Miniprotein binders against q8wxe9r568to878. Designs and how they scored, part 20

Target 1, 311 residues: q8wxe9r568to878
Amino acid sequence: EEEITVDVRDEFSGIVSKGDNQILQHHVLTRIHILSFLSGLAECRLGLNDILVKGNEIVLRQDIMPTTTTKWIKLHECRFHGCVDEDVFHNSRVILFNPLDACRFELMRFRTVFAEKTLPFTLRTATSVNGAEVEVQSWLRMSTGFSANRDPLTQVPCENVMIRYPVPSEWVKNFRRESVLGEKSLKAKVNRGASFGSTSVSGSEPVMRVTLGTAKYEHAFNSIVWRINRLPDKNSASGHPHCFFCHLELGSDREVPSRFANHVNVEFSMPTTSASKASVRSISVEDKTDVRKWVNYSAHYSYQVALGSIW
Key: E = the ipSAE of ESMFold2; O = the ipSAE of OpenDDE; V2 = 0.75 times the mean of E and O plus 0.25 times the DockQ between their complexes.

## First folded at step 10 (miniprotein)

Design Z8 (at its last look DockQ between E and O 0.69; V2 from the best seeds 0.00; counts 0 for: pae E 2.9 > 1.5)
Fold by OpenDDE base, look of step 10:
Formats: sequence, structure tokens, C-alpha cells
Structure Z8 (fold): chain B 311 residues (1-311), chain A 81 residues (1-81)
Amino acid sequence: as target 1 above (311 residues)
Amino acid sequence: KTKTVKLKVEGMDGPSKEAFRDAFKILEALSKLPGVESVRVFIEDGTVYVIYDPSKTSPEEIIKAIEEAGFKAELVSVEEK
């Protein structure tokens, strides 16, 4: 059985402002990988929603791939694998290639402008210091301005959401609890429906709470990591923020660093090319009629959100 | 609204390299027509489907352009969606 699989993956990177999470800087890289099992020399053509093609396409009916997007995208800084005839692309915008057999490889990559006005969700974080007491609060809200969030029936989730709060090295000791089995990282308690405000919780151990997911210090990131499997949460009412809360009592005011990390790191994935809106419109294989064709779409987001600090 | 013009074009049998080459010639010819902003050409079993905006171009003009490109085309059907 002959098959070709096309993986289209967006990679979003950027810097986001505090508050409304306005995108200050961003980069969208789309990478297309091919895995094919084709006998002999098989010349392939890949059709994208390239604005320069803009519907001026020649395809076999059998080569048409289902597309959910009607958008045309502008490709920037295209780079191709050696198996692509770049001259053909330059002249006709046709992506013609002879794939490597039974080997997953990057066929091409390109840059696009971010296709949305907002990110899928906003994150507001406040840090307060009172003497030797430090509090960190964060509120996560889904963005209504993001297209994938507008219709619940067609909503595309954010998956494997990771929010990392960098922790000063001096505080690392406070997030460790001595257990019979050694030092373990403190974990947040999940409290659904809780609105976190300033709590007068005094204690030598950090108090962490989340309304959704889990939070703990992770040494690999030197951060408190708030993990959420899926956003929006199906069990949460629409419009209510998800919250992270951390209260830390330091041993002395001398342990309060003069400077906190000025950003939070956010990462998540989506099962669609939500950043670029890149789509495969057609896949053709020369002289072959019975080729199974698959297209997978994904996006990975990685960006920094500025912190608001109140000293 | 799109208009699909189904044409039988002689010599365009099967998914061959030659058929694609000829289709590109057809596409090029159609793209030069006044009023054609976007044209999609489908090939299936010797049949050429031309999808375009019917508000600015007639099927007769499409056929004429194909003929001028050196191909014999016969109108099979016209569908509007």
C-alpha cells in the first residue's frame, strides 16, 4: 500500500505585554514534513493556500484535499529541501518534489504573519511583596477575539498548556518539602470555583492553589509550572477566569530579591495550524491512482508575558 | 458564487505529465482573460473542469480561450454553486 503523509506544523514565538496580552513581537514559522511510502520514482506536487496562487490551480479531482480554511496566506522566506524543484516553484509557485522514500523529512518551511489579532487566552499576573511575604497571582481568561474560540461547536482547544513562573534561586529551598523519601516539590491544591485574593496565610511552607490543572516547582525549568491539559475546560463555565495563587513566607526580608523575573513563559499546542492558517489544498503523485493521502495540522505556541510587579 | 464549466478536451486522458502540462497551458490562457481573477482547473478522465466567477466571464469566453491555446474543447455542462 502506497501512502503519503503531510505534517504541517506552526511554531509561534513572541513577546506579549502585560494586562491585555498585546502581541509586541511575534514570529510564525510553518514547517511541512513528508513521510511517503511510494514505489519507484514518484514525482509529487503539493498545493498550499498560497495567495500568489490564489485559486489559479491545476489539480486532479482525486488530488484535492479537504480544507477547512478559505484564507489565502502570504509565504515569506520559503526554504526547500533539495528534493524540491525550486525553479518550478519560482516560475509557477508549484511545489514539485521527489520525496525520500520511507523517511520523514522537512520538505519546506516558511514564515507568515500571525493570522489572529489575539492569542487564544490572556494571562494577567500580579506579584506583591510585603516584608518577607511574597504573593503571586495569575488569572487566565479565554480570548473571545480568537477565531477558534468563537463557536463552541468548532472550537479548537489549547492542549498541554504550560505556564512557567521563574523562581529566584534563593527561593528554591522553600518549594522543597522534606519527605521520608527525600525532598519533594510542593504541589498546588486544586480549588475549583475559588477566587483568590490576598490571603493572610502565614506559614513556613509555600501555599499554592489552582482552579484548574496542577502547579509545582519543576527544577528542569527552575520555575513554578502551572500545567493545564486542555483549554477551555469543558467543566468550567465560560467566561470565568482560571487562577493560580502562590504565597511564600521568606525567612527574612533579606531573602527578597531586588528583582523578580519580569516575564512568565507560556507554551501550548493546538491541533490545527491556527497561527499561520496554512492548509494543504492538494497532493498529487504522478502516475499513481491508489495512494493514501493524509494531512496533519498542528501549532505550537511559545511566548513570554510581561509581569506586573507591585513592590 | 462560482461557475463550474465542464469541458471535454481531447488528448487529456488520465493523470499524465502531459495532461498537467496541457492543463497549465489552459490555465495560463484563462488567467489572461479580462475579468478572470481566479480560475481553478480540474482534470478528471479527459474532462476539464473550469471553476471561475461567472459574473465577469462567460463559458463561451472560457471555451474560446482554450481553443486559442490550441485545444479542442466541447462544453458538457455548466453548474452554478
Scores: ipSAE 0.471, ipTM 0.831, lowest interface PAE 0.8, mean pLDDT 87
Fold by ESMFold2, look of step 10:
Structure Z8 (fold): chain B 311 residues (1-311), chain A 81 residues (1-81)
Amino acid sequence: as target 1 above (311 residues)
Amino acid sequence: KTKTVKLKVEGMDGPSKEAFRDAFKILEALSKLPGVESVRVFIEDGTVYVIYDPSKTSPEEIIKAIEEAGFKAELVSVEEK
């Protein structure tokens, strides 16, 4: 049976302010991939919510793809696969192409801007350094949820959230085997109170606590990584912040830099939506009326939350 | 503020090259008409939706522009936005 699948994948990158998480700098790169199983010569037409279309469309009813957005977006720096007729694009903003048979490929990519005023959640981080004692605390609060591109009643979660706190190389030995889950804390044994160990024990075991997800040092990132599978959390009270806490004793005051880090890295994915609200409005296959058509959306976010001067 | 007119244009019955060509001619003709804000052509059956400014044009003028481009158009309905 004949079909065509269009995958629209956004990648948001940027920098946000430490206080109110205002977006200071951002960039969205959108890639569109095609996978098709079509017989014969199958000239395809893809229509995006490109502002230069100005609402003028030639379609079949089966060509119309559902979308929750009425926005028209500006496409910058469009780059196309060789199968796209670029003259047609420049004249009509229709992406006219003959797809590769049974082979997933990148049809086009372009740059856009983030379509919303605020990110799905905010992150506030406070650090303190007192002698050889380092403390980090973060508060994560949900913002307004985002709707799927196809269904305004579907609220889209943030998935596989990673919040990374860069750790200076000098501190890495203090994080060798630490992991904290929920409210579980180190339990002091009764027998240790009568005899005191050396200060080396105190400097070797940082305390990390989270109210959601997990946190541990990950050498692959040279960072403490707070991981949350899904936000909003179905088991947590609405509006209540999710917290991360870390306390580290370094053994001597000469090992302490003047600050923990100058930024925190945040990454997550959102299925079924786009960061730019780039949307497929239509998919046409010439001389065919019985083709299954699928559009998938996803967005990946990767940005820095500033802990210092605004650029 | 704007209105939508639904029209029926003869001669379109599927995604043929001729239907795309004819639909393009209709878009081209309506692009010349002041007050037309957007045009959607359904090539299966020749249904055309036109969003327009009623202070600048009318369904009658829209139909006339399509007919001058060589196509027969009939009014189906008019709706507020």
Scores: ipSAE 0.243, ipTM 0.768, lowest interface PAE 2.9, mean pLDDT 79
ESMFold2 (binder alone), look of step 10: mean pLDDT 78; pTM 0.721

Design Z9 (at its last look DockQ between E and O 0.77; V2 from the best seeds 0.00; counts 0 for: pae E 1.8 > 1.5)
Fold by OpenDDE base, look of step 10:
Structure Z9 (fold): chain B 311 residues (1-311), chain A 81 residues (1-81)
Amino acid sequence: as target 1 above (311 residues)
Amino acid sequence: KTKTVELKVEGMDGPSKEAFRDAMKILEALSKLPGVESVRVFIEDGTVYVIYDPSKTSPEEIIKAIEEAGFKAELVSVEEK
């Protein structure tokens, strides 16, 4: 059976301010990959929600792909695989190509302006130092300004959320617990109802707590990593923040660096092109009527959030 | 406020290179018409959907533009959106 699969993936990168999480700098790259199993000559046409096309389309009914977006996007800095007829694109904005058979390849990429005014959630982080005691607290809230969060029925989740707090190399030893089985990283205790304000830290071991997910030091990132499988959490009341808390007692105030990490790294995915709003409107395969057509959408976000330091 | 007109162009029985060429001519003709926002041509049967500003153009003008391009079109329906 003949088939063509189109994967559309956004990649968002940026820098976000502390507190209100205003986007200070961003970049959205959209990449389109093709995997096709087509016999013989298989001239294909791909239709996107290109503002320069504005729905001007010549298609077969069977070529129309379901789309939920009504938005038109401006494509910037288009780059094409060699199998694309770029002359045709420049003249007509039609993406005409002869795909490589049975090989996943990048058909094209382009840049867009971020389609939203805000990110899916905000993260506020506070760091406090008192003598040899260091505390890090974060509050995560879903943003109502993000379009995918407005209607619970059509809400698109953030998946595999990773929040990384860079740790000074000098502190790494404090996040290790000697166990009979070797050194293991300390893990956060999940407390769903905890208001993190208790100063009762017992002993020299770091205390980590989260209201959702898991947190532990991960050597691969040299960071404490707060992991959340899905946002929003289905079991959490809407509007309540999720919290991360870490308390560390150092052996001496001399171990407190003059500069703590000035940023937190955030990473997550979404099962839609939420950053660009790119959409495949049509897929045409010449002289073939029985081609299965699939479109997959995703977005990956990776950005830095500035830390608020209270020294 | 926009309207959508559905038209049927005679003699378009795609898919074919000829049908595509014809469709392109129609698209070019209509895209230049004031008030036309978008044109979708179904090449298989010659169905044409035109989204337009009714203050600037009309189904009659759209049909005329198609005719001037060398084709015959008939009005099927007009819908308000």
Scores: ipSAE 0.579, ipTM 0.891, lowest interface PAE 0.6, mean pLDDT 88
Fold by ESMFold2, look of step 10:
Structure Z9 (fold): chain B 311 residues (1-311), chain A 81 residues (1-81)
Amino acid sequence: as target 1 above (311 residues)
Amino acid sequence: KTKTVELKVEGMDGPSKEAFRDAMKILEALSKLPGVESVRVFIEDGTVYVIYDPSKTSPEEIIKAIEEAGFKAELVSVEEK
C-alpha cells in the first residue's frame, strides 16, 4: 500500500533558425515532483544520472529503477524544496529528503542542456506582402535526426501541437469584421483533390488551408493558430510534409504591415520522454523494503522559429 | 584491462542510517586508494563491487583499505573485463 511516485518534467525553450531549424539558443528546466503515501516520518533518497556521481553508488537492489538512458548529465542551478537537506547535496550529491504527506510537491528543479541535436520536426515558413495581399505558407516535416523518430515501434508522439503566427495589430479588424474561417483537415477536404502547396484562391475572400489539423485566429494569442493533435500522423507517409496556407486581402493600404512577423511560436508535449535525458536511477525509503515506486517522464516544448527579414 | 572484485562486508543488513553511514566510510576509504575506478555498495547485505586497475591495486589491498576503515570484508569473486 505504501507508494512513492516521482514525476520528471522537462520544459524546453529556445530559438531555432529559419528553414533548417538549427537550434540557436536552448534552455531546459527540469522539475521533479513527488507524491508519496508513506507511514511515519520516512527519510528518502533520490538517485539521478548526475555526472558528478557516476560510478559511485550506495543503494539497495530493490531501489534500482529500470534503465532509461546510458547518459550522465550535468545538473545546473539546482533549487530544492525545504524538505531537502541541501548541505548533504552540496557535500555528497545525495538528494536526501523527508517528503510531504500525501501531497504532490516540487522536490527540486535544475537546468541542463537539450540532449538532442535537432527537434522532433522542422517548420519552414514563407511570407509575402504584395500591396494589400498577404500570404503565409508553412511546411512541417518530421526530423529523422531526432532519436525518438528513428524507430517507429518505440516512437513517442508530439501531442497537442500548436503553431502560432503572430498577427500584426493592423490585421485584427479584418479577422473580426470578415469572420475569417480556418480550413479543416485535408481528410475532411478530400473531395477537392487539392495538393498541398498548389491551392489557389479564386477571389478576394480571406482563406486559410491546412493539410492536417485545424487553423483559426485565436484572440487569446493574437495569432493565427495551426493545431495538430498528434505527430507523426498515422495516416500519412513517412517524410510527408504537412502544410499551412493563409491568404488575406486587407481592406486599406493603411492596414498593410511593414512585415508579417519576426518569428513563429511552436508548442507541443511529449508524454513519455525527456528533453534533458534526466533519469531516476534509484528511489530509497529509509527502513522500508516493500514500497511501490513509480517514475513518470514528460516534456513540454515551447520555442520560436525565426523568419528572417524581407527578401 | 580492468577487473571487478565482489566483496562481502559484515554488519550491513538493511536500509538503516547506520548502514548508509558505514557505506559512505567504505566509499571514502576506497576513493583514496590508487587504481580504484568505481565503488558500488549494496547496503542490504554488505555486497561491494569495486572496479579497479590491477596494475595499481589488488583485491588484497582493497580489503585492507576497508579493514583500516573499521570494517571486515571477505573476497567473494573476481571477474575480468
Scores: ipSAE 0.529, ipTM 0.875, lowest interface PAE 1.1, mean pLDDT 80
ESMFold2 (binder alone), look of step 10: mean pLDDT 78; pTM 0.724
ESMFold2, look of step 12: ipSAE 0.437; ipTM 0.838
ESMFold2 (binder alone), look of step 12: mean pLDDT 78; pTM 0.723
OpenDDE base, look of step 12: ipSAE 0.529; ipTM 0.864

## First folded at step 11 (miniprotein)

Design W1 (at its last look DockQ between E and O 0.60; V2 from the best seeds 0.00; counts 0 for: pae E 1.6 > 1.5)
Fold by ESMFold2, look of step 11:
Structure W1 (fold): chain B 311 residues (1-311), chain A 82 residues (1-82)
Amino acid sequence: as target 1 above (311 residues)
Amino acid sequence: KTKTVELKVEGMDGPSRKEAFRDAMKILEALSKLPGVESVRVFIEDGTVYVIYDPSKTSPEEIIKAIEEAGFKAELVSVEEK
């Protein structure tokens, strides 16, 4: 059976402000991959929601793909696989190509802007230093969801959320014996405060606490990594913040750094959505009417949340 | 304010989809040169063409003429205001 699959993957990167996470800098790189199983010399045409095409379409009704977006986007810095006729694209904005058979390959990539005003969640982080005590706290709150490119009524989850707190390598000894699991069934904030004291000997209290997911030091990143499998959490009230807390009692105030890191790194994926709202409007395969056509959307986000230093 | 003309265009019945696309591109190119044409949508399977235009700059008659000069027959189906 003959088929063609178009995989549209957005990669958001950027810098957001502390506190309210206003987007200060961003860009989106979109990569489109093709996997096809077609007989003969199968010339294909791909129709995107390119603003330079808006209103000027040449279609067969059978080649129209279902989409959920009405937006038209500007494609910047387009780059193509050698199988694409670039002169045709530059003259007419038609993406005309002969795909590699049975081989997944990158058809094209381009840059665009983030299509929404807000990110799926916000992250607030506060740090403090009291003598030889260092505390880090983060609060994660969900924004209203992002719709899938195909179904705007369904909130699309954030998956494999990773929040990385860069730390000096000297602090690794404080995390060697600690690993923390979140309280998924209980809606409670992580307890923080003066009850620890700088010289506490209570071995039953962990250095780190989370209300969701896990947190541990990971050598691969030289960071404390807070991992959450999926957001929003279905066991939490609407608007409920998810918390990370870390308390370090250093050996002396000489081990206290001049300041905490300038930013926290946030990374996650969203299936069935696009950060740019890039969408496939049509897929045409020359001289074929019985080709199964599939379109997949996904977005990956990797950005920095700015921090101030108070020490 | 703009108007939309619906046309039925003949001569795009080439033996392959590739040839039909080439013919549709000729129509699109011809109409893009015509002042006042804002957008063109071509449905290859039945030769239906929708053109959004500025009536102060062009007319259905001029649009049909441009299509005919490109080598196709066009007949007016309807005109609607936007």
Scores: ipSAE 0.430, ipTM 0.832, lowest interface PAE 1.6, mean pLDDT 79
Fold by OpenDDE base, look of step 11:
Structure W1 (fold): chain B 311 residues (1-311), chain A 82 residues (1-82)
Amino acid sequence: as target 1 above (311 residues)
Amino acid sequence: KTKTVELKVEGMDGPSRKEAFRDAMKILEALSKLPGVESVRVFIEDGTVYVIYDPSKTSPEEIIKAIEEAGFKAELVSVEEK
């Protein structure tokens, strides 16, 4: 069976402000990978929602790919694999190529402006230090301004959400517990109904709490990592924030570094090109009938959120 | 408000897909230049042409005329409002 698979993947990177999570800087890179199993020489055409094409298309009915987006996007800094006829693209905006057989390769990449006004969710983080006591609190709220969040019926989730709080090396010892099997990282207790405020927890043992997901120190990141499988959470009432809380009592105020991590790292994926809104409108294979065509969409977000400090 | 007109174009029947494509390009070029035309989709398989247009700026009759001026015959199949 002859087949062509197109993978369209967004990569969002950026820096976000501490307050309303305004995007201070961002970069959206979209990469298109091809995997084809086609006999002989097969000239292919890929149609995108390119604003310069704007739906002006010459296609076969069978070449039309289902798309949910009605947006047109402006492609910037297009780079192509050598199998693409770049002259044809420059003259007609047609992506004409002869794919490598049975090999997954990057056909092209391009940059776009972020298609949304806001990120899918906001994260507010406050850090407080009182003597030798350190507290970190975060509040996560879904953004109503993000298009994928507007209609519950068509909502696109954030998946594998990872929020990383960099921890000074000096504090790592405080997040370890002795177990029969060796040293294990302290894990957060989950309390779904909890609202965390400034709670003075007295005690020498670090306390971590989350309303959703899990949190623990992970050596690989040198961070406390808050993990959430899916946002929004189906079991959570709309409008209530998800919270992370950590309280740490250090041995002395001298163990408090003069400079804290000034950011939190956020990563997650979405099962759509939510950052660029890039879509494949058509796939044509010359002189071939009955080619199975597949398109997969994804986005990966990786950005830093500035921290608020209360001293 | 836009409308979509469906047309059947005759004469875009080159013996090869390449020739049909060339003919389709002529049609596309002719239509894309018309005021009020937003998008043109040409199906080379059966000669069907869909044109999304602003009805305040152009009409099915003008679209047909443009295709004819490009050297093809066009017949109106349907007009839909969106």
Scores: ipSAE 0.389, ipTM 0.802, lowest interface PAE 0.9, mean pLDDT 88
ESMFold2 (binder alone), look of step 11: mean pLDDT 77; pTM 0.706

Design W2 (at its last look DockQ between E and O 0.81; V2 from the best seeds 0.00; counts 0 for: pae E 2.1 > 1.5)
Fold by OpenDDE base, look of step 11:
Structure W2 (fold): chain B 311 residues (1-311), chain A 82 residues (1-82)
Amino acid sequence: as target 1 above (311 residues)
Amino acid sequence: KTKTVELKVEGMDGPSLREAFRDAMKILEALSKLPGVESVRVFIEDGTVYVIYDPSKTSPEEIIKAIEEAGFKAELVSVEEK
């Protein structure tokens, strides 16, 4: 059975401000991968929602791919695999190619401007240092300005959300607990109904709390990692923030580094090209009528959020 | 306000998909030059052409004429207002 699969993946990277999470710098890279199982030489045409093609399409009805976006996008810095006829693209904006058989390869990549005004959610983080006591608090709120969040019926989730708080090497020992089987990382307690404020927690042991997901020190990242499987959470009221809280009592004020982490790292995925709004409008395979065609969309976000002031 | 005209084009019947595509490109090029044309969609399979246009700048008659000048025959199927 003959098949062609097109994977369209956004990669968002950037730096975000501490306040309203304004995007200070960003880069959106979209990569298109092809995996095809086609007998013989098969010339293929890929149609994208390219603004320079806007509405001008030559297709077979069967070649039209379902699309949910009506947006046209500007492609910047297009790079193509050698199997693409670049001359044809330059002359007509048609992506004409002869795919490698039974091999997943990157057909093309391009840059776009971020398609949204805001990120899917905002993260505010406050750090407090008082002597040998360190507190870190974060508040996560879904952004109403993000298009995928506007309609609950069509909402696209953020998946596998990771929020990483870099931990100084000197503090790593404080997040370890002795277990019969060895050292284990302290894990946060989940309290869904908790509103975390400035809590004077007395005790030598680190306290971590989250309203959603899990949080623990992860050596691989040298960070406390707050993990949330899915945002928005279906069981949470839309108006309340999700919170992370960490309280650490150090052995002395001398253990407080002069420079604390000035940023938080955020990563997550979305099951759509939410960053670029790139869409495959058509896939044509020459002289083949019975080719199964699939398109997969995804986005991966990776950015840094500046931390608030140390109090 | 835009209108959509549906046309049936004859003569875009090359023996191969490639030839049909080439013919379709000629049609597309001809129509894209018309003032008021916003988008052209050509269905090679059956020779159906949809043109979204500004009715204040062009007309179905002018669209048909452009296709004919490109060497094809076009017949009006329908006009819809959007």
Scores: ipSAE 0.478, ipTM 0.846, lowest interface PAE 0.7, mean pLDDT 88
Fold by ESMFold2, look of step 11:
Structure W2 (fold): chain B 311 residues (1-311), chain A 82 residues (1-82)
Amino acid sequence: as target 1 above (311 residues)
Amino acid sequence: KTKTVELKVEGMDGPSLREAFRDAMKILEALSKLPGVESVRVFIEDGTVYVIYDPSKTSPEEIIKAIEEAGFKAELVSVEEK
């Protein structure tokens, strides 16, 4: 079976503001990997939605791939595997290469500007440190400004969402005293009680509560990790905030740094190149007409939500 | 509104695909200098060329003229609204 598979993966990283999660810093790196099983001399051409080629394409009909976007993107700082003819690229923007046989490899990478005005969701976090008492609350809402969220028939999910709250090592002993927190109807209680300087009554209530997903301390990250398998949640109303709540009573206030963590870490994946909108428009294999051609798209987001310093 | 002209272009039959690609690039370069040409798509195997253009700024006749000045023969096949 002669075939070629093109994997296009976005990697978004950055820093967003604490209030409205405005993007303060970002960078998008897109990597393209090839896995091919081709006999003989395998000269290949890859066509991307490169703005410098916009609409001005030289193709064979059999090489056209389904269009995933109408957008054309600017490729910055292109870097290539040695199998790519870089002179051809610089002269004509054609990605001409001879792939490694039966070996998945990175064909190229490039940077682009983040293709949306906002991230798929926002995260607002409030923290309070008062003596030996620590409270953390977060509210997560799907963004209305993210293009993939606007049409429910074509909506693309965020998968394996992780929200990490860094925890100083001196706090770790307190987590062994409590049961793990599961999904609960936390929203109603959080709407009534959470603020800076407020205290909650300890006792039979769990240390952590979530309205979606799970939360627990994870040693691998030295953090409390709020995990959500998929957003948007199909069992929740549109615009419904998802909440995380944590209350700790530490042994003494000497165990608490005067400054809470400066950021919360957010990671998730999407099964599309949502950050760059990179799209494969054509795949050509020279002198072959019966090659199976596959394209896969994904994005991984990893960014910090600023908390600021107020104490 | 834009229109799309379909042309059949002869002269892109070099002895190798690299030469055919180079010839197709000459057509693209010639048309990039015409005002009103929005995009050009060249199908190497049969010399079919689709040009999306603004009819208030250019015409199929001007497009054909530019291709012929680049050294190729072009015949009009069709024009459609797009």
Scores: ipSAE 0.365, ipTM 0.804, lowest interface PAE 2.1, mean pLDDT 80
ESMFold2 (binder alone), look of step 11: mean pLDDT 77; pTM 0.709

